# Designs tried in a protein design chat: VHH binders against F-box associated domain-containing protein sdz-33 (sdz-33). Part 35

Target 1, 300 residues: F-box associated domain-containing protein sdz-33 (sdz-33), of Caenorhabditis elegans (q9u232)
Amino acid sequence: MATVPFPILCLPDFVLQKSLKLMGVVEHLCLSILSKNIKQLIATLKGYPKCFSFKFVPFTSLTVVGERFKHFSFRFDIDESSQNANLRSYTDEGTYITLTVPGFTVKHWIEHVAYVLCRNNSIKLVLWEPNIDEVYEIVKDMRTVEVVIVSSEIQSCHLLKLFPSLRYLGVYKAPISAQILTYNLLHLEVKTKVTLNDILISNCSNFSISGNDVSDKELNFFMRSWIKGSNPRLTKFYIRNSLRVRDPYLETVLFQNIDYIETHKKIYWRTFEISRPDGTKADVMWDPLYNSYFNMTVQH
Below, E stands for the ipSAE of ESMFold2; O stands for the ipSAE of OpenDDE; V2 stands for 0.75 times the mean of E and O plus 0.25 times the DockQ between their complexes.

## First folded at step 26 (VHH; framework vhh_enristomig)

Design kf (from z5 with W101S E108K; at its last look DockQ between E and O 0.02; V2 from the best seeds 0.00; counts 0 for: pae E 15.5 > 2, placed apart)
Fold by ESMFold2, look of step 26:
Structure kf (fold): chain B 300 residues (1-300), chain A 122 residues (1-122)
Amino acid sequence: as target 1 above (300 residues)
Amino acid sequence: EVQLLESGGGEVQPGGSLRLSCAASGFTFSDYAISWYRQAPGKQREWVSRITSGGRTKYAESVKGRFTISRDNAKNTLYLQMSSLRAEDTAVYYCAAQDYSPLTGSYKYDYWGQGTLVTVKP
């Protein structure tokens, strides 16, 4: 716990660089709190992009994704009276490592981790019923690019105003608002009920829908509307239904009044091409044996 | 043409072993995380195991300690070594090459094989 000089700091730069590259995220964080010089040294080791996310659920936590998609998860132990926070992780042997810096709050830790481990200040938030204004105050100096809302209480136009760099939004439990649907997100993931009208007014580039049973008639109407020019920003539309078996004649419903070309046929799925009058094309994937997957990809 | 071709399925006694193979072509195999899935009659497809491009492996709890996933990037081939097989392991086994989704922190399925049937006698 007390700062002790490490002999590693007396090594020639070449040997020091090799030694530090052998260490993982937890070791780098441990070293980074020992002194300002060591903090700066660790920050220069950003050889690969690293990303992190913060979860604001009953317990606040931090996840860092390192090399080879290793995830390093930490929980904050927050002193209610001072708001000082310790960062706690577990080793493979079931013991834990606690990182303590006097006076550090959750905000200080977020800034520290971003400085030493991340090439940019972009973050992902996973939110469960937190006060969104308090979350904003903690992360306002970061570029928030992804938010997943697990509960219904913070879905609002206020969210979009607080996080103007937002590109990815997930909404899991509340009805989705028209403002969110029409926002020009890169990716919108919805696990709550959506209607055909909600799909038609959407303005995101990638729209993923889960936990909905969208009928073939509704998909047909959507595709016909797309052919006529709806959803002009759409590049990928993905929907996962719970259907298991298709009627062998359902293709006539799905593509009714649509000119299409079948581009590929496999045992487990088929791919079709549809076109707008201006020549814009989209690939549609249809799984004739299982309806667990519908995908439309626009060829831009 | 993208292809994933499973082989090595068959009929086996309880407690026996099988090795499944999945030959890949038409894409850069080494760049994908590759998974095994299975589907028993009347059930949803379920995840069995995954191996990342860097070789990190994960297993469903139901198969941990009995199944081993591996890959040979030089041969574009995925393997599943199955041992201590049970009647509950009877299913069609599929390999899938996945596209990463940053939103979920997980992989979406991009390419699927045709499947190979594994039957464990009652």
Scores: ipSAE 0.000, ipTM 0.168, lowest interface PAE 15.5, mean pLDDT 75
Fold by OpenDDE, look of step 26:
Structure kf (fold): chain B 300 residues (1-300), chain A 122 residues (1-122)
Amino acid sequence: as target 1 above (300 residues)
Amino acid sequence: EVQLLESGGGEVQPGGSLRLSCAASGFTFSDYAISWYRQAPGKQREWVSRITSGGRTKYAESVKGRFTISRDNAKNTLYLQMSSLRAEDTAVYYCAAQDYSPLTGSYKYDYWGQGTLVTVKP
């Protein structure tokens, strides 16, 4: 009697589905490695939480987030000599199970987990000071929905070519190029020197600058330019200055030749509203005393 | 203890007027934006009006021109003057104190009252 290599596949569909539903992520991952059929079944399970984010931190961790904020966290244990990788699945209790498959690399695991848990190969890529080329080789065949890169060494043109779906970028120790600034990023964080011109040419929705000494006069100019229609995609502009200004009443310089309305007043700070002729409004707060930051939020 | 207490609700004929009050205690009233919400039976709670800590007012389209929101910081009281009331204005009216975050540009409702019933009936 030819022993069916996978008796579980001989179960009625409804039983098999019930059984699979009772299994955890680790079991699903294991079974899916053993059988393509089971892999497909698992991927198509009714009621299986849909993955809404697949976060890959290169060579370190993988996080899958499903519906209802259920998350699965993995880490890679890489043998540098063979490039074989083990997958450590972490529980909510902080324990982990190690999955070992001979010949599996990080790429294999990413693909496998994505297939099993995400149904779609959409990923959110989170890169911290990565070798961009190496990471690209791993994820180039996957559907990347979002890319978050934090790096001190960025080849702007190269980066954009490799990751056309780049939405989030952090530049901490490198000069920022015009190509990056004019790119339609959702979020750009810069911790290097930024000029007023850089700000004006920026095309990101959320622009955060730290470690810069942008003057009130420059901010005033920016706001006036915004009122005239500059930076149409801007939703948030945040600046954390290095130097604290000891004058809490900088309204005279900051809002020179700008019509504004005070909207909020607290003991420690004020918020003002400015508007474009087209009716678009923004809330502006300048805190030179406590946090030494400027914040402008465009209302939608 | 933070408290918001609504008052002034009651029955009124269509076209009538009511003035609601919300008395606040237990927090720095002047630092908060305050809003009126209402919830009709079987319906979801809806935003009616807001007044910011700076005194800026906003209204839902459904109540514009008919309702007026105001505040008295000295009395820690929020008001809603309702005029030209309609049957569809029938609801429990709630006041909510909302903290504004300038960093996010968003409001967080921290405190809610228990509500006061307004019934508009012929």
Scores: ipSAE 0.074, ipTM 0.574, lowest interface PAE 2.5, mean pLDDT 83
ESMFold2 (binder alone), look of step 26: mean pLDDT 80; pTM 0.795

## First folded at step 27 (VHH)

Design pa (from kc with Y100W; framework vhh_enristomig; at its last fold request DockQ between E and O 0.01; V2 from the best seeds 0.00; counts 0 for: pae E 19.4 > 2, placed apart)
Fold by ESMFold2, fold request of step 29:
Structure pa (fold): chain B 300 residues (1-300), chain A 122 residues (1-122)
Amino acid sequence: as target 1 above (300 residues)
Amino acid sequence: EVQLLESGGGEVQPGGSLRLSCAASGFIFSDYAISWYRQAPGKQREWVSRITSGGRTKYAESVKGRFTISRDNAKNTLYLQMSSLRAEDTAVYYCAAQDWYPLTGSYKYDYWGQGTLVTVKP
């Protein structure tokens, strides 16, 4: 359990502020539940870096990311009868710190942590469970900017209606829908199977595909389609495949029937330029020894 | 709505081979670790093999080197290729779907099939 040294609570405001600036995220959270005055002082503490990322896994955990990308994760311990929730943080030895506030629910904790520790009310959701309406009730006063769907299917039209500020979407294990693919996202990350058709119908600005096996023939078709005007909003397309044995002449498949300019050639990777008839150009990076790096960047 | 349907059981000679299948429906098959279990007459049900959602395989010591587990996510089907069969492999074989709950280290669900009988002749 966290304890507060007795003298800190009695200090003048300017001395207390100096002490708080020496403390970390977990200490701030622990102190913030002790009094309204301490909560307010921590929330408004100038000259102290606030956490810049707030991730919520409904009914399971929340995570804040502080300076140097250090993660601070807390697990909910929810009493089903009262819906009261405690936060727990585990050490490497399996012991833990428990934070308790009488009457706090999961919603209270999210609002409290965001207020005390974070720069804004922007939130990242990681969805393991299908009941999105219950999740919405918890986070509706937050600005949901990123959603990651990990292990369940969510009805696409409902999700998009609930979170109109959504700019980043990750789909890790569930099949993606055409509605999601055609939505005007800033960034779409997919770690499940993606077909050539899925790529062609996508309307996002930045499309990241990981853990997939898109062939050079499929990439050729995609690039030829792009030259003819497909994917008009696309700015960056990144694909990472597993390492595989490559034929040293694989570029002939990749650029078949494509007019291109080779802009850079090194032992390990090569870059090319392709163009639409209207003069729009794209840079293509291709690594024949490491096909996990295919990158197309449109020059707007 | 969750269904696990085993098939491919039957009689084989000692040293023979048999391939079991488990067709899954009513859940996202690719998200689950899937296992084979077996139960011989008068014995407790015992674990045989597991394949995770990521494709890692593990085997009970008694079947290691003789059995191969695999999955076809496109067909929502789990397979068990059994080779070098012995009399002690005679059992009803069950498939089970078990979700790994990543933040607690426990499985969330435990779905079972009805089983398929494998008999290895003396």
Scores: ipSAE 0.000, ipTM 0.086, lowest interface PAE 19.4, mean pLDDT 75
Fold by OpenDDE, look of step 27:
Structure pa (fold): chain B 300 residues (1-300), chain A 122 residues (1-122)
Amino acid sequence: as target 1 above (300 residues)
Amino acid sequence: EVQLLESGGGEVQPGGSLRLSCAASGFIFSDYAISWYRQAPGKQREWVSRITSGGRTKYAESVKGRFTISRDNAKNTLYLQMSSLRAEDTAVYYCAAQDWYPLTGSYKYDYWGQGTLVTVKP
C-alpha cells in the first residue's frame, strides 16, 4: 500500500498523541485507516468510555453508546451489487460525514469502528430483530462481554452455540424452548405465551413476561416452588400487562399455604415478604387493579 | 394540613417505662410507614424504630427488646412503648411519616413531628 505521505504521519508519537486527543471520532476513524501505527495509538487513548454498547441493526446502522450517555451514531450505505459500504457518521446536530474506503464492507467498518473505539473496552452487543446467521458472521470475531438479542424468531440451540456470551434475551413472538428457559441467562424477557411449566423450569436471574394470563393459582404454585428452593439464581420475576381478572381480594388464593408478611399497602399496591427456609427473602408486589402486574424481587 | 403530634414524653427513672404517642392528621395514615427518631443533646438524630403500612416492625440495635412500636390506624396514632429505660435513651423523640415507593422500593420522609422530650434520670 503506497504510504501516501500524510504529514501528520511523520510526527513524533508524543506530538501525535497530543494532536489525536484534540480530534474527534471521525478524524480518528479516518486516520486509523491510513496508518496501523496511528490506529494503535488511537486505540490506547483514554478519551473513550470504558464500556461500550454496540447497537447493531443489520445493514442499516451502528450505534455506540458509552458511559454518561455519550453516543456515536453510524449508518451504512450499502451497494447491494458489490456489498461495498460507506460509513456515515452523524453529529449531534444531525449532520453526517460519509467515509468511503474502496473494498470496505459493513463487516470491515464494524471491525474498524470496534477496534478504534472499543479495543480496550468491554463491549455489549445489542441486536434487534437480527438475522442471526448474518449477524454472526459479522460479530463472531468481536470480543463481547455481553450479548443482548431481541428477536421475533429464534432458533434457540443455534443461538446459544453462536453466542456463548449471551446474557440477555428478548423473545417477542417466537416460541420459547426449554433449552433457552433452562439456560443461565441474566435476563429473559418474553412477550409470547408462557406456561406455568415454562416458568417453573426457568433458570434465569431476571425473568419478565408480558401478555400472559397467569392465574393467582399458578403464581401461588410458582412462589411455593421458589420457597422450596427452585431457581436459586432468581433475582426478579415479574409479569406486566397481565390478562388476568382483576380481583383485589384474591390474596388468599395467591398466598395459600404460604407464610407471608404484608409489608406495605398503598392505594392499589400490596407488598408482601416471603421467605425460604434458608433465610432468603423475597418481596412480592401485587397490583391487581391499576397496573395488573405481579413482581417478585429476591432480597440480597 | 398535615400534622404529627408527639406526646407522652417526660422524666422517668432508669429501668422505668414510658409510652409515647404520635397523633397524625391531614393524610392517609394507613398508607404510610412511620418511624421514631430521637436526638440527644449534642448528638445527631438517630433512627429508633419503624412500622410499615403493613405492620412490619424494625428496631435499632440499641433498643431491640426494650422498645415496641405499634400503630392504630383507626385512631391515626403511632405508639412507642419503651421499657428498661437507660440514661442513654434521654432524647427528644420524633415521629416521621414515610411514603413508600413501590417501583423503587424506597422510603421518602414526608412529614415530621415537633418531638417530645424523654429524660431518664436517677
Scores: ipSAE 0.423, ipTM 0.759, lowest interface PAE 1.0, mean pLDDT 84
ESMFold2, look of step 27: ipSAE 0.000; ipTM 0.132
ESMFold2 (binder alone), look of step 27: mean pLDDT 80; pTM 0.795
ESMFold2, fold request of step 29: ipSAE 0.000, 0.000; ipTM 0.211, 0.190
ESMFold2 (binder alone), fold request of step 29: mean pLDDT 79, 79, 79; pTM 0.790, 0.789, 0.789
OpenDDE, fold request of step 29: ipSAE 0.285, 0.285, 0.324; ipTM 0.692, 0.692, 0.717

Design pb (from kc with Y101S L103F; framework vhh_enristomig; at its last look DockQ between E and O 0.02; V2 from the best seeds 0.00; counts 0 for: pae E 15.8 > 2, placed apart)
Fold by OpenDDE, look of step 27:
Structure pb (fold): chain B 300 residues (1-300), chain A 122 residues (1-122)
Amino acid sequence: as target 1 above (300 residues)
Amino acid sequence: EVQLLESGGGEVQPGGSLRLSCAASGFIFSDYAISWYRQAPGKQREWVSRITSGGRTKYAESVKGRFTISRDNAKNTLYLQMSSLRAEDTAVYYCAAQDYSPFTGSYKYDYWGQGTLVTVKP
């Protein structure tokens, strides 16, 4: 590591910390390359968002979205012959700064950025048509907690093995395997076809589905199954944009053979309370006419 | 124009009973949760009871077992049957219409009445 004589590197830690707090992200990234000590100091600084989302487009760009809508955009300039990459950091003004480090690949830059900005934070990955294996090689050492995948070529079992810390999963186009459904995810969002059986075998805490044709009869069965003790981890189940029949009188079908209490009503939606024999309760919101929305929230 | 008009207040002896009414107009009464509040002299307004648009009832601990809230949607009227009244029940009683959000699970207070005075004196 070429010891670049940089005067700031000779400052006492307490002075350096004060100075670093006044610097921006680009400065932090630069200084972090120059000194391991500074890199560690920066990583411990309070002020970066606690949650980061990485939108990763392989070999093209990296977008970091923090809390309060802070947005950092990076692009990679890759030398195809050497696989070395430069990092371009874009400012809000539309300008960019290019950082060059000899020998740095895209992977090195991603790791560096992640370390500096997200050292102790959970990382959300937003992947669009990704090569999973390639992505894995880059993020294998990171704490990936949430993954959003838009792809039709995802193998479920492989995905779960690659991301052992996975808590949140969004599947927009990929087929859903039984392995994923039965996995103890905190949150599962599915924007692909889901069957009643899929719903019944699910073991996630928060299950969101959209774009599905789930009938009231199927929902009835689901609720009955829950009342009987299915998925004790369930906290929320909801369906958006379901292709449901717009019949306000379908309440009788939806709650057939279910003991329920109507709690609220409005022009186009109703809320109900259902209960398990053990005393656990859930709130059900039903909107067949306007939003085609079904929501069941377990009370805690 | 939205209106909530409380009635039925008055003076009553301890242990006595009183029935309050709240007449609503100017909005879809059946779609709202309705609550009773009361404010004693020198004290903050406190929640007494609620009945949801679905008819579910809740009571403050201080009035539980003594007060009964009910509604008649056909008449756009809210009722509070008070029994075993105590000196501590002396207050101006208000009715409030609340819009419920199923997404947040919270109530928004949209409309308030002018109140009716209940005095419990020996």
Scores: ipSAE 0.382, ipTM 0.736, lowest interface PAE 1.3, mean pLDDT 84
Fold by ESMFold2, look of step 27:
Formats: structure tokens, C-alpha cells, sequence
Structure pb (fold): chain B 300 residues (1-300), chain A 122 residues (1-122)
């Protein structure tokens, strides 16, 4: 594949800046490794994404989220001996472009991409069973306000010490710990066994549970507790259960001793409103036919 | 955060049509491959159709030629046009956003909707 000259590099700086603004993420990364001057010019452009995500999976990768829902994914080719890394992206033709900088590790690439493309310090990490201490060493010098760690291995005070900005966590493969339940998370997603007590002590804003069955009696107790003031930070509570056929007596269990207003009634979903004494309201939606989900959203 | 809300289900006679919708929020919809799945009572969940971020579609053999999947990225909405419906199509239909990574060859996120019931009368 023949390399063509970069005629844009021969232009005066002000014309070069205008040309750069017409280019995309992959072109900016390619140009940014050519010289310190070009790197600096690209870093000063204001048209780049206001948010981005660094996503680590079994094969380490990086995703930049651009304006208008663009999503640019890159894979690292890592030399285990030296820890040197090349950055790889796919082209429209089904081939890929590999970017190489002598001596660059994954950490160098993350810092480089953040410097040249991204304007905010918010980083999202998506991790499957990583060595968490190694991940921390890669990202510790980044300015991080959100971390999403999707790994059953990470449920201790060590996690909380390493990532004090942790706002999102997935727990899929081990029992959920009390430290994680009571941590002030924006979003907690659980695919492991959760008890009624676990739900009641949780301090997250958005709690999503799947792969677990929670009974109508347990949901009734939860709702009565919420009416009395439990889970004060909770904004959304969502449970996905296995499909089961239900009979028509479900309402007598679920809403026993609860004052509610039914706002919508269909065979496959029903919507209700419940209230705290202080006037705070929540919308409850559930599937009376299959008990496939229960959804509670606190209004405003 | 992530929300997928299905609608458009209902009761229909054999040979009839329905259009299902899935409204998405809380993620960059245009970046995801989106699928329809269905589950009949007492049966295992089965894949129905998928549309990639690039708009390429695939269908299960049981629905090929009868169902059409589409997406409107400007409205963050997925659709399933169902025609020539049969009693065997009776199920709860779910939309799912599954992030495909070309580097891993696998899906890393698993976002599911609440489901909408389609009943085709015997």
C-alpha cells in the first residue's frame, strides 16, 4: 500500500487548522503522531467530543465517542515483553490501520488520545475480569469522575480506594458485598443473587437487577419500606425476572396495605402511582402476565 | 440510565399484522446493533432479528419473509413490522442492545427492554 505525501502539511498554519477541522478522528490520530507541532494544533481544536469512553475488554480496546453518536473503536496490539503497544483501527475496506510510536505503551496511548481528541476528564472504564492493579497503573494519572467496572472480582475496599470517583458498577459473578451496596453509586447493575435486605440497604440511584427472582411479597415489603422513607437516593429500580405465567390474584399480594392509583391497565403491563407522606411520587410498572419485570421510577 | 421500552403488542387474528416499536435512551443508540428476541410461555428465549449500526439485517428462518426490522437513529427507535402472523408467533417480544466489538468478536453490553406481548388467536 503506497503512502502518499501529506500535502496539508505544506500549508500555512491558519490554512492547516481549517483543513484539520474537516477531518475525522482516525485522520487526526494519524496526523497527531507526525510532529509535536501538528499534535499541538489538533489538541487546540474545539470541535471534538465533549465526552469519551475508554473501554477495556479481554483484548484491550479504546473507544472514542464523538459528536452525533459517532463511535470510534481501536484495539491495542501489545508486546508482552516490552509492553509496547500499537493502536489498530479498521478501515471501510475491511483492512485495518496500525499506528506505531516507538516506546508507546497502552498508558501512553490513552494519555495521547485524551490529550489530542478529548476535552473533558470524565472516563468510563468497561472491564471484564482484568488485573485491577494493572488497570489502575494505566489510568491513575487520568482525571476520572466515572468508572464502570463490570467484573465480579472487584467488590472490596481495595476497589473503592483505587477508584474514588466510582459511580457505575456491574456485578455479575459473585455475591454482592455490603460495601458495594452502600456505596453512593449512580448506577448498580447486578446479575447475581440479591436478597430483600440487599435491596433495602442499597444506596445507589439506579438499581438494575437481572438473573434473580424477587417475589411479589418481597416487592410489597420493599414498596411499603420505600413509602416509609427507605432508599432515599433511589431514582430508578428495575428487576428483570424469568418469564412465568401468573394468575389474576397478583394484585392482592403486591399491593397489600399500600394506597395506590392505577394509571394504566393492559394484559401485558400495568402502571401504578404510589406516594410518600411528603408528596413524593413513584411510578410502578410491571408485567402481570409473566412477571418478567418490575419497574419503579421516582418522579422528578 | 439505559432504557429500552417496547410497545405495539396486542391481540391479532392469524394472518394479521402488527408493528412493534422500541424507544431507546441513556446510550448512543446509533452505535449499537439492536435485536428483537421473543419468548413464548414456558419456552426458551429465541432470537428473531438483528440490525447492525450500519443497517445490515438478519432474520431467524422462522420469520424470514414475514418480519422486517428497521431503525430510526434520529428518533432512537427500533421497529419490527410483523405480517402473516401465526399462532406460533405468540410471545413476549423484547428489544436488546448488544454492543458488538470488532476487536473481541463478541458483545460486551446486554441491555434489554421490558417486553411487549403479541398474541395471535388460535
Amino acid sequence: as target 1 above (300 residues)
Amino acid sequence: EVQLLESGGGEVQPGGSLRLSCAASGFIFSDYAISWYRQAPGKQREWVSRITSGGRTKYAESVKGRFTISRDNAKNTLYLQMSSLRAEDTAVYYCAAQDYSPFTGSYKYDYWGQGTLVTVKP
Scores: ipSAE 0.000, ipTM 0.198, lowest interface PAE 15.8, mean pLDDT 72
ESMFold2 (binder alone), look of step 27: mean pLDDT 80; pTM 0.793

Design pc (from kc with Y101T P102F; framework vhh_enristomig; at its last look DockQ between E and O 0.01; V2 from the best seeds 0.00; counts 0 for: pae O 15.7 > 2, placed apart)
Fold by OpenDDE, look of step 27:
Structure pc (fold): chain B 300 residues (1-300), chain A 122 residues (1-122)
Amino acid sequence: as target 1 above (300 residues)
Amino acid sequence: EVQLLESGGGEVQPGGSLRLSCAASGFIFSDYAISWYRQAPGKQREWVSRITSGGRTKYAESVKGRFTISRDNAKNTLYLQMSSLRAEDTAVYYCAAQDYTFLTGSYKYDYWGQGTLVTVKP
């Protein structure tokens, strides 16, 4: 780190803070490289979202999405011989500025950007056909990782080992394994084929499935299992874009042998309440018109 | 008083068409799913078609592509357009209404009509 005194670094903290508030992302990134103290100060400034989503294409680009759809786009210019990387920050006008720090790799830049822009070091990674090992090398030191993976090549055991801080997982176009299903995830979103058995063995709090042909009979069984005490961690289970064919006897099948009360009736959907013997209740929303939506939310 | 009154039945030749109507009164028609059933002589009553309050439709395989169920909530009327009629379509056709409530027991309709006779013969 260049030990060259930078005049702005000598300003009183209250003046510096005022000045920093008037600066943009690129300025903050630059100043944060020059001083650890300033880096910390910038990280605590109000104005940036506390959490960012990172769309990361390895060795090519990084898109940061903040609150209210604020976007920051970066690209990496990597020297293959030295593995040093330059960061290109794109402006809304379509121009970009290149930041060069001797010795900085893609990993260094990602860490730096994450630190500066995300105060809690929590990141959401959206990965498209990623090399998991490569991504791991970049994010292994991050404390909290939310991951959305669109890939057909996911090894469940390996994934969980690589990302021990994983809380949110989206699995698109990949097989779902028992290891993933039984893992203590806060949120699991699956856009691949899921069986009744898969649903029953799931141990996540929030379970979302889409593009599945889950029958009313299967859903009935699921609800009955829940009533009997299955998955006490469950807070929400919902199905979107169901491929189910409407059955004229749907209402007799879905709640067969289940005690329920109707709580709301709307034009396009109905809500019911089911309960466990221990007093735990859940709201079940059902779309009677399109038969394409099922949502069960456990009451707290 | 709740009433379902079927009409439009009659005699028709094979390949012909008929339009059945079911006029409803005495209840909130728009809140009910409505179905057509039919019963041929010496046979059990069978489900033909269903339409939800919102207009979602379902058909038995035996009539799929030939029959069209529809409803007019403003007129409290259910319709069944029948085309390409066959001898096996001969039956008394019944209108049945069911509130879209979930049941834990056997399937039951809330209201039934008296039926209208459709006879398909050369």
Scores: ipSAE 0.000, ipTM 0.207, lowest interface PAE 15.7, mean pLDDT 79
Fold by ESMFold2, look of step 27:
Structure pc (fold): chain B 300 residues (1-300), chain A 122 residues (1-122)
Amino acid sequence: as target 1 above (300 residues)
Amino acid sequence: EVQLLESGGGEVQPGGSLRLSCAASGFIFSDYAISWYRQAPGKQREWVSRITSGGRTKYAESVKGRFTISRDNAKNTLYLQMSSLRAEDTAVYYCAAQDYTFLTGSYKYDYWGQGTLVTVKP
């Protein structure tokens, strides 16, 4: 359902802005399709989120879902013969409103939503078994800053070249590749198998690993390598391992041949400090109750 | 309460046909992409077919040309027409209603039925 426009453009500017600020995202989208003037007015409102996330699930047909925070989502209904798309936006009551604009494709909708809701034209993508070229053609005029990819395979070199503004990359199903590991990302998240060597060759600033078993001996080797200068761009390294039996000799295994200072010890967590020869320091945090969480943060 | 109730399973000879149904309740059926999955004894669950809310279909390579997925939004029912059945198609077949979430690569609603057994005699 489209909303009927109010005589909102007849109001003085300060009253007009106050009226629009009382409305939610769905109302803004409804108003924004009614006229170019209203669309531009809504896009100039301050305080809107900078990024909007789009999830692409292209099986034999394209399905795209947009979401900002937990309380708002939408998807497209696509007419294959015309390639026209309707935007279906959820209400808080668990029903939905369908928005139509004659001639709008998925690309037109993504551009429209980004213009209205994302101030700097930056987007985040979640890609499920993608055709990367189809996705690129839809979003190529936009600044893609985050990609999470769930795929049995990934064209690493192609992906990285198509999205040069990429700061965050998540890889959830495909084996991790050297091209991705060595790329200079702000954040790399991996939920597939990684080896110690994969960790050592990585060039990202923030590295997050889950769903992997990394032993205390492997972490010891990593830390000794870091002390010698490995991973020079690394700022934060996070691991969530499978639950394991507690190791009562944590300090003798994890910190073997490492000079450290224990900086905090409580029942729920312990922290340690290690240093490079040049004086660069890192905080290491470990949860001794479960031995399933390791966090290293470089002090800068 | 969300419910997905599969039916139509049974024994069939090689080359035979079966029609599976999945009756849905407790959610707005027309909003969801609905899938069939199957699990053979001792194997991991595998995807079979999917139909989007808009009616677009996709099939696993192993079933293309033999299986047809469809939906009746007025009856809140998903169907899988299975033909040219092979011994390898023996499995418990599940329907699943899925809505995608962002940034984790998982569905917002991940509802599964109890399954219906399809046995293709050797």
Scores: ipSAE 0.000, ipTM 0.150, lowest interface PAE 13.1, mean pLDDT 74
ESMFold2 (binder alone), look of step 27: mean pLDDT 80; pTM 0.804

